# Designs tried in a protein design chat: VH-VL binders against Rho GTPase-activating protein 7 (ROPGAP7). Part 2

Target 1, 201 residues: Rho GTPase-activating protein 7 (ROPGAP7), of Arabidopsis thaliana (Mouse-ear cress) (q8rwq4r167to367)
Amino acid sequence: LALEDIDGSPSFLEKALQFIEKYGTKIEGILRQSADVEEVERRVQEYEQGKTEFTFDEDPHVVGDCIKHVLRELPSSPVSASCCTALLEAYRIESKEARISSLRSAIAETFPEPNRRLLQRILKMMHTISSHSHENRMNPNAVAACMAPLLLRPLLAGECDLEDDFDGGEDNSAQLLAAANAANNAQAIITVLLEDYGSIF

## First folded at step 1 (VH-VL)

Design l1h13 (framework fv_lecanemab)
Fold by ESMFold2-Fast, scan of step 1:
Structure l1h13 (fold): chain C 201 residues (1-201), chain A 123 residues (1-123), chain B 112 residues (1-112)
Amino acid sequence: as target 1 above (201 residues)
Amino acid sequence: EVQLVESGGGLVQPGGSLRLSCSASGFTFSSYGMHWVRQAPGKGLEWVAYISSSGSTIYYGDTVKGRFTISRDNAKNSLFLQMSSLRAEDTAVYYCARDSYDYVWGSEAFDIWGQGTTVTVSS
Amino acid sequence: DVVMTQSPLSLPVTPGAPASISCRSSQSLVYSEGNTYLEWYLQKPGQSPKLLIYKVSNRDSGVPDRFSGSGSGTDFTLRISRVEAEDVGIYYCMQGTHWPYTFGPGTKLEIK
């Protein structure tokens, strides 16, 4: 339902993704630069009050932050914990050809269809932005840095909880080590999905 | 008055080169992506090349890739197509066209076209 | 590449009569976000092509309301409710959903 309202019409998220694909590709720092928080909150409220369409003259940075707002507020991550594990295992394969093949298989075989569709839709927008990096200065790594924490939330789970208290066994130490690199792993995984988008999706 | 004017066409021998120009006026040229489209005598329209508003993103049709180079000079409101290794099959009227995508939400179309410039590749 | 076909390729019309041109694509023209990028262009004799219709059914500025576009997916129609002498020319459909952009072969409309 994240891409469609209950009546089947395009959701706020879908409309925002369309806007970025059409009007965001030439905007320097798109998805990285933060808009004024008050403007983002106002635009979200306007949607709730019936202003569900984005016009060509809207601030692309505000629309980009609306996308991030929706993803952050989703009750569950676009990619579940088990799906994140499957992606991480595939990503750790050292052969580039085997890695890409394993990522494709993990997505096709492990992901529920709604989660696969949502991830693919968001990555399509991100791929479009990174494909225009000469204009917008956002290469795949930069786009991944901005979006990966919102897409692979389970990989970041427990990060704050493990940093200041090691009370517990070796499992807690292993989890802390994993958590310390969680953001880097999430960014790296999304970067590969963007760089090899056509081979994976 | 929004307009595009092509120039630089002419007769050239196979294997030769030509540079086409397109001069824009009446709009902020630097804000729009631009296309080249060609039409062989008695034939239909064929898309040739695209360049983004800043000039950083460029795409070519398969038939011309490696032989043609699209470029622009925003300070001079000008679009260019450098054609090399010309073949008889490149004989056509070449049009420049503005991409409405950058401006109009309801339009992703070639909304403004030039008058065309004729390129004839013949011995 | 997406192949565009048009029917008929030659369309003689009596002045004041209606005319219809069909356009079909080898693949769906619905983009991922739900928009359909199907356009119609008219090239009058000795002139450059001019935009008539964009996104299936939207008239470009200055285009008379006797022109209308319709269709979905892979099957599209351009209709002229009453043909005038000034409508003579070649009508092209074009898809902008898939790279590279591709045009139909054209339909030549002439007064009989």
Scores: ipSAE 0.000, ipTM 0.416, lowest interface PAE 17.7, mean pLDDT 82

Design l1h15 (framework fv_lecanemab)
Fold by ESMFold2-Fast, scan of step 1:
Structure l1h15 (fold): chain C 201 residues (1-201), chain A 124 residues (1-124), chain B 112 residues (1-112)
Amino acid sequence: as target 1 above (201 residues)
Amino acid sequence: EVQLVESGGGLVQPGGSLRLSCSASGFTFSSYGMHWVRQAPGKGLEWVAYISSSGSTIYYGDTVKGRFTISRDNAKNSLFLQMSSLRAEDTAVYYCARGPYYDFWSGEDYFDYWGQGTTVTVSS
Amino acid sequence: DVVMTQSPLSLPVTPGAPASISCRSSQSLVYSEGNTYLEWYLQKPGQSPKLLIYKVSNRDSGVPDRFSGSGSGTDFTLRISRVEAEDVGIYYCMQGTHWPYTFGPGTKLEIK
């Protein structure tokens, strides 16, 4: 119920996503530029005390960080470990047309309905932002870089079911390389979902 | 029958204050967002302020931000606009308008009913 | 803020003739869910404005079918297929996609 309160009213996350779609499209570096931590904490606290709506004069960077805060604090990742595995397998298909078709199938067939709705909703906001890249300088790749770690947490944590090559033990440089590769894969997957949003959702 | 009736307009000196009211009847006031829109003599329409159905979301036009405060009392079916630091350019007919039916984030944002307006004249 | 412009600003028409009013926005009016919040309002002399068209092309209840709206993105048109005497007044386009909401300058339609 990340997008709706139990009475069916829009959640804090849904309201923040709507705000970014309406006021974030012309903000340079939106979703990438960090806001002051104290301002983000204050705004989350205000929501809990009954200020459940965003005014147009709110700092868009604060609202963007509120979205990230909610996603980071979710008890489970928006995309589960098995769903991350399905997305990664689909992404590895060399043919662009087959890749897009496989990503659509993976999302439709393996994602629980609430997870699919949540991912689609967040990607819709991200797609809106990247569609205004001339104004905000956030193309699909840049938006994906900011958001992918929050959406595909199991992939970055090494929790996916795919077998990796033997890592050779405790080598820190090998661990850093593996982490960088996982981050690049997460960003690439989300980038495809944004660039081909209309074909996949 | 939906009705919106504005009151509180009048003549005021520059730098002064006025409080406008809008009385709603014929519908469930607490279910609708409300707006103030103004029109200077012989000029076009200018959107002034919005308040959501619950009163928690508020937006202002740039010309009035920091000087005007919109509020509502759902128990009394009343909408208010507190105007301070009034200027000659605030001289206008002020209309209250209804919309949207539900939260503006999920609803349709158009003004399906307007009041008759109340005139504010800021002059020395 | 989104700037709304209208053309023409003055529109004298012969009764029964068609009329067309253009509205342009400085930014796209497509909202996140795909809807476009572009409305047309008519203000008759001495009266409050009245909604004619919402979401580009939807007529409000009671609005005659001789009124039609069209357009997308930043370019919009209001058309009256056969102008009648009761249609005189000032026509305003308005965008409700971006805060603050903004109106066009208005087009005064008069009978010749």
Scores: ipSAE 0.000, ipTM 0.420, lowest interface PAE 19.2, mean pLDDT 83

Design l1h25 (framework fv_lecanemab)
Fold by ESMFold2-Fast, scan of step 1:
Structure l1h25 (fold): chain C 201 residues (1-201), chain A 127 residues (1-127), chain B 112 residues (1-112)
Amino acid sequence: as target 1 above (201 residues)
Amino acid sequence: EVQLVESGGGLVQPGGSLRLSCSASGFTFSSYGMHWVRQAPGKGLEWVAYISSSGSTIYYGDTVKGRFTISRDNAKNSLFLQMSSLRAEDTAVYYCARESGYSDEYWLTGYYGMDVWGQGTTVTVSS
Amino acid sequence: DVVMTQSPLSLPVTPGAPASISCRSSQSLVYSEGNTYLEWYLQKPGQSPKLLIYKVSNRDSGVPDRFSGSGSGTDFTLRISRVEAEDVGIYYCMQGTHWPYTFGPGTKLEIK
């Protein structure tokens, strides 16, 4: 129920996503630039106390951090470990046409409906922001870098285990390389989903 | 060391084709958009083409649209420019360049211009 | 396409003297939030271009503090406070606000 309250009205997350789509497209560094933690906590508390609408006068960086706060606080990742594996396998296909088709199929066939809707809704906002990159300097790669850890948590936590993956023992340099590869894969997957949003959703 | 190295230039007849390559090292190639920029002998810089980090978003300059194709292979840290229907006016040094950016703690975010350039490869279109 | 113009096109300078180069765009490079994507590049003889200044006034890493950029909207200036022999080359402004990206014609800086 991340996108709707119990009574079917738009949730805090849905309202924040709508705000960013309407007022965030021309804000440099939107979704990357952090707001003050106290301001974010204050705004979340105000919502709970009845300030349920975002006005045009809100700080877009605070609203962006509200989105990240909600995603970070979710009991489980928007994309499960098995769904991350499906996305990674589809992404590794060398043909662009086959890759896009496989990503579409992976999302449609393996994702639970609530998780698919949540991912699609977040990507819609991210796609809108990246489509205005010359105004906000957040191209698909930049938006993916900011959001991938929140969307593909199991991939970054090492919960998606493929036979090709090696930990290289207790070597610290091997651990850093593994972490960098996971981060790069997460960013790359989300980047493709943004760049080919209309073909995938 | 962050480096870009171009290759594939040479002499070609008008109407011919050439494929340029650019090899990247010392940085996470798959995280950066890439540009091709050219410079005709004794002339200024002309922007040619752009490709996003994943390869899905592509832009071309008006003079090359429909004749040139930009592509990349992230697994091989390589950028390509396939040139067809070449004209005398395409004679130039071709540079590959990395989209500039800034980083937060773990990832590159935001972009502006080109901060790393290759040494260039020369294309001569002559009869 | 956005047309970029520079003046002067040729700039002979006495060593140690200040120098300035003007760059103008045919369209505003700003949007409502005040962001402006104007860069300056230097191409030394026989070398590839190198980024000097980005977003109007920010020096790229390793660029000497003798270089400074300023301007807004459609009118921009690159300044060198004390020209040195190593500064010889062609200076280009470039706009990255609108696709396609466009360069100015270049300004050749020479020592007198």
Scores: ipSAE 0.000, ipTM 0.472, lowest interface PAE 14.0, mean pLDDT 83

Design l1h5 (framework fv_lecanemab)
Fold by ESMFold2-Fast, scan of step 1:
Structure l1h5 (fold): chain C 201 residues (1-201), chain A 122 residues (1-122), chain B 112 residues (1-112)
Amino acid sequence: as target 1 above (201 residues)
Amino acid sequence: EVQLVESGGGLVQPGGSLRLSCSASGFTFSSYGMHWVRQAPGKGLEWVAYISSSGSTIYYGDTVKGRFTISRDNAKNSLFLQMSSLRAEDTAVYYCARDLGEDYWSGYFDYWGQGTTVTVSS
Amino acid sequence: DVVMTQSPLSLPVTPGAPASISCRSSQSLVYSEGNTYLEWYLQKPGQSPKLLIYKVSNRDSGVPDRFSGSGSGTDFTLRISRVEAEDVGIYYCMQGTHWPYTFGPGTKLEIK
């Protein structure tokens, strides 16, 4: 229920996502450019103190970082380790049509409903941003690069890696390669979900 | 008393530049987003540009993007529109308007200036 | 961009008669929470535009109750129950749901 407060009203996250959809589409580097950390912290505190609405005059980069702050601070990843594994398995299918169908099935059939709804909502905002890439310079790959680590945390942490283990225990090069592959896989999975959003959700 | 007063309009040749100003009084200027809206002689209203209260967020209409620059100086309660590469089609009365900002979804143009006339002619 | 259309473009009315103006948008103006950002503005001859109605049906301060707005989604109507001489001018609908903000072409209301 990260999208709704206890009283059923839109949550801080939902209000921030709506703001980015309305005001962020023409902002160059939206979701990629960082706002001042102090400003982000202050805006989060203002919400707690009763400034619960994002006004039309907010800084979109601050609001974008508020979204990332919420996702980073969630007790558990939006996509669990087992769900990450399902997405990675579906993504590895070589046929584009079969891959899209498998991703759709993985999401519809294996995700708990709250996790599916949360992922779909965040991807809707991300899809809206990437659909305006000519104006904001954030294509699906760029948006995925910014957001994938926050959405697929277990994959980045190595909890759902199904690739061959690099067992060179003291070989730092093998460990760096494994980490790079995990980051690339996370970005690639989110990129497919954005590019084929209408076929998957 | 809320007032918006535009200035800087005049006759300019095609390809020329002009800077419009809007002076605000009677309210806390730094708390409101501002718009420029224009109206060609005998024609309808066309939205031109928006700037947020802090100046961080800026949007332009498609007809002026890349040629016009909106800016503000909150210390001086002033809004500006720098116009370059002017065309005959830019001939219009230019209004500044305050965005009411009742919520994060919308701003209504609750106060408009009297307008300043820009004529682009050879 | 969202295209706004109005009908009729010219509206001659007899004083005391009712008048209705239609406004259509090329896309739904309903946003999250069900809010719809459709405004009506009146520009009297020689004057700047003035806000009449916001969020489809809410009258701005000082606007007479003979003015009413209605509609949903893509179809909206401004109604004047009894037209008075001071109501002469051009009426514009405007959408604030999608960037860029867009105006209708205007409807000129005249006394017959």
Scores: ipSAE 0.000, ipTM 0.437, lowest interface PAE 18.0, mean pLDDT 83

Design l1h8 (from l1h5 with heavy chain D99G L100G G101Y E102D D103F Y104W W105S S106E G107D Y108A Y111I; framework fv_lecanemab)
Fold by ESMFold2-Fast, scan of step 1:
Structure l1h8 (fold): chain C 201 residues (1-201), chain A 122 residues (1-122), chain B 112 residues (1-112)
Amino acid sequence: as target 1 above (201 residues)
Amino acid sequence: EVQLVESGGGLVQPGGSLRLSCSASGFTFSSYGMHWVRQAPGKGLEWVAYISSSGSTIYYGDTVKGRFTISRDNAKNSLFLQMSSLRAEDTAVYYCARGGYDFWSEDAFDIWGQGTTVTVSS
Amino acid sequence: DVVMTQSPLSLPVTPGAPASISCRSSQSLVYSEGNTYLEWYLQKPGQSPKLLIYKVSNRDSGVPDRFSGSGSGTDFTLRISRVEAEDVGIYYCMQGTHWPYTFGPGTKLEIK
């Protein structure tokens, strides 16, 4: 399980999420600013070697990158291709009220419980960060830009069921436009989930 | 064993400056956030300032913002409070205190120094 | 800033009797991750303050079980089941949820 170890204790990911919620909310550029790659790799290695607790002196940017590392290295996306399709379909509803209601339904009714729990947990941390944007300069859109590619990987890879057969995608410029639109959709979906977190979760 | 010792207090005239020090021993100073808390004669406790373990995050109480500067030297196990533009109402015993170390631990003042007295008077 | 209030401000107690101190915050002390950073400190005459209770209800190491903390949101209570002479001093609640950290005005516990 991504959030719990076999014995039911909090996982590396859960501990890192809690650290960011406690110590990262006042850090300017948290989740956006990159840490030294060697420090991130060392810290992940230390966890695997038994240093499983984050101390107060941990660099919040290193811990943020540890979260991204775990999400990037998961065997499967936090949100499956079919779940991305459900979110994209709900997001395309033009009425804001109907959109929020449809996103809530998609998450509650179509997501497998472990995927729903993982997404909700990560969004809780992201919502906490964006709620302190006056201090950290990370509003919902900025947080979504950093995290959406890691959460909605199948959408960015063009693996969603709603992706029409690409007719005339032989041009490189058309392929780049499709990729840009997918990235914009992923960011927009996560932004809505953050801005309306209380009405969706 | 674990100990915090404040120094640098004394008598200062209004408008003057004073630097307080706090020496830590018996624990890994660089792993803890540190605080300054003060107490005016016969009055309650007032939180003054905080500095994170690395020194990158700093917060001040509203009464001291712009006049006091908190800093630390982890190589010397020392915490400092540089006080400027001192006022009569800054007269107090100043305590340094240790707090917080990770998300599994208390973010509380578990170790306090004995305090150093600052008197701002003409 | 979060304003902390305590009641009573003066608490004369007969030796061996129970005592309760109330602490109220001007806004919720539940932090975004779900923890509530409310602490209780005791300052004995002529001494530095000492931690009694952290995160509402957890006793610090060495604190007797006759001390207990409870509460949620904005309303908190420190209870002493049987007051002893060594418990004399000023009790402060403190919130660490919102910057700046703020203390209550203190409650002076005295033996009658």
Scores: ipSAE 0.000, ipTM 0.447, lowest interface PAE 15.7, mean pLDDT 84

Design l2h1 (framework fv_lecanemab)
Fold by ESMFold2-Fast, scan of step 1:
Structure l2h1 (fold): chain C 201 residues (1-201), chain A 121 residues (1-121), chain B 112 residues (1-112)
Amino acid sequence: as target 1 above (201 residues)
Amino acid sequence: EVQLVESGGGLVQPGGSLRLSCSASGFTFSDYGMHWVRQAPGKGLEWVAYISSSGSTIYYGDTVKGRFTISRDNAKNSLFLQMSSLRAEDTAVYYCARDYEDWGSYYFDYWGQGTTVTVSS
Amino acid sequence: DVVMTQSPLSLPVTPGAPASISCRSSQSLLHSNGYNYLEWYLQKPGQSPKLLIYLGSNRASGVPDRFSGSGSGTDFTLRISRVEAEDVGIYYCMQALQTPYTFGPGTKLEIK
């Protein structure tokens, strides 16, 4: 599991998520503001060389980017192409109540258990950040914009099997429009999961 | 209602061992980190140990590191403290406490009534 | 390790009078996220400790408005605007910024 090392101890990702929950809630622009790439690379390297704990004096923006680094480097997306399709279908339901119910069902019934746990854990941290938006300026939409591309990679890559997600050709204008629509859909889906976190998980 | 009940305390000779237990009820035990905190007679509070909700992260106070082992059994809603190489200075009331994590803060929101450990010849 | 100190160690008060307890830490408890990782606990005679204040100034659920916490960095104060008989006991500050968690020595509040 991405959240635990083979010996059952908390992974780098789990420790970084815990750090952001404890120390990131009042940091303006947390998860949006990028840290220096060299500092992020150095901190990841330090982990690989045995510095596996995050101390209170760490830069929260560096830790946030460490989370993104781990998610980018996962061998497969946290949410598979078929699971992205299920989420998109549920999201498009007009009734708010039916939409939330369908999202809950899609996650509970479609997701492999490790992927469901990983998504829930990451959304838990994201929900924590967005619940402190008056202090950190990161509402659910803003948090979703930062994280959705890392969580719903197949949707942004055009790998969903729905016709309206096809990126049909080498027309650059059409490709840019399709990419923007996919990004908007990913952000919207994650936003609903954050706003109604307690009803869905 | 949330309840934490400690047991296993008693009189033990220096160099001896004891295992303390804390039984939890009224909440989903596996969702919460847990602590042991002790209080010597007439003295203040001293933090002893922490274990995360899954049992994967463990921290000890400097005084007990290497002698005490914290563990938990989520299926039995139980927290344990295995104490070895006991010294007179370990004489105290031992409390278990729930580590409330409310999305960005940590604190001891519920405490047990305590169990007394006396290390004496 | 962070060393915590409290003043006074003994505080006799008249019922209805205000009370103030000081807590100092050997290192700043203010994290870059803007939180002060300081907590206040009350242990009434014969009882287990209970949480009063977390993150420096936030009252725990069920704690009366007469209790307030203030301060930042290394200097913190717990105030009781109007002491009642039920407030007697030993008050402890605690830092939760880093392990090992450390408590102050305690302040015994007594009614005159």
Scores: ipSAE 0.000, ipTM 0.497, lowest interface PAE 11.7, mean pLDDT 85

Design l2h10 (framework fv_lecanemab)
Fold by ESMFold2-Fast, scan of step 1:
Structure l2h10 (fold): chain C 201 residues (1-201), chain A 123 residues (1-123), chain B 112 residues (1-112)
Amino acid sequence: as target 1 above (201 residues)
Amino acid sequence: EVQLVESGGGLVQPGGSLRLSCSASGFTFSDYGMHWVRQAPGKGLEWVAYISSSGSTIYYGDTVKGRFTISRDNAKNSLFLQMSSLRAEDTAVYYCARGSEDYLWGDYGMDVWGQGTTVTVSS
Amino acid sequence: DVVMTQSPLSLPVTPGAPASISCRSSQSLLHSNGYNYLEWYLQKPGQSPKLLIYLGSNRASGVPDRFSGSGSGTDFTLRISRVEAEDVGIYYCMQALQTPYTFGPGTKLEIK
């Protein structure tokens, strides 16, 4: 999960995140608007063939989708099932002050070092984008909606072992409701991490 | 006051190595791309290398690619050019220059230049 | 690589007269964003180069109004409406459309 290649140079993910921070802040709908799948696939292949740098004339939407591609293809979620459980448990605290404190503790105490650094790095880019919402139309809630499913996938997959089991039973309507609740919780958790970024990290 | 100061130039033998430094002051170094440009005695300007504000995008001139490495340390407001396998043709005054960067325009305009540091490659 | 050429290479001018320098590129410098990535630099005797014009026609900060850049695609012109003694030096055009960035050979402007 390193943000650096073996030789210590920035990884493909790190370079893409830096590109979005530099060139994405003024792009309306950045991270929400999709690029053509074929163009994204071609760009990923170019990386594998040695084109590891993102130049200023790249399409920011293509670069955004490259970030999503990398996160989707990771062998393990940036946030593990146990870490998702810790975040959800902290988020369910009704007091805002206690919730923020508990989220900070969950991240500091539960997350393995590489996972914490990866999440923090991605949230830094997301925070930078949401901080320019007047220009790009992407507030914390909008950014969270785009990225939460990629960051908290175990929560969406029902891999968290909590009292309100995500299972949903055999009834399709109950399963759909459980999935919707998980998606809403993932978005809400990421939104809090963005809005209170300075207090949590 | 906005200023760039080069150092590290000197006399070196063919095949040798040398590291040039450029110290920036009076502006937010991490907001700007940086260039190295050289000028052989009595000759014109030749662009050498570029590094983006974040350090992630790097370009080289054909004559130096594979032999020179550009790098920067934003915490120290410093730009570097590591030169290896030096040739007589690398003899020049080396200037560092600040470049503007923008999403709409990319990298453009070298608006602040240092005074230069002289590199002489001779046996 | 993009090859840059300049004409004339030597330009003696009477004080107060206008001056014009041409720059040509081996391929178009017009980007799809609508801008020409052509820059003009002046190197005065014993000094470092200074930016005069960027993106074809935009005057750099502190550059007098007597300097102007024009042109598009492969043909560009730097004009000085009234040459002053302080304008003596070598003028270079440079393309910044694609790497490696390349300079023209330079035009030496001197007072008659």
Scores: ipSAE 0.000, ipTM 0.436, lowest interface PAE 17.6, mean pLDDT 84

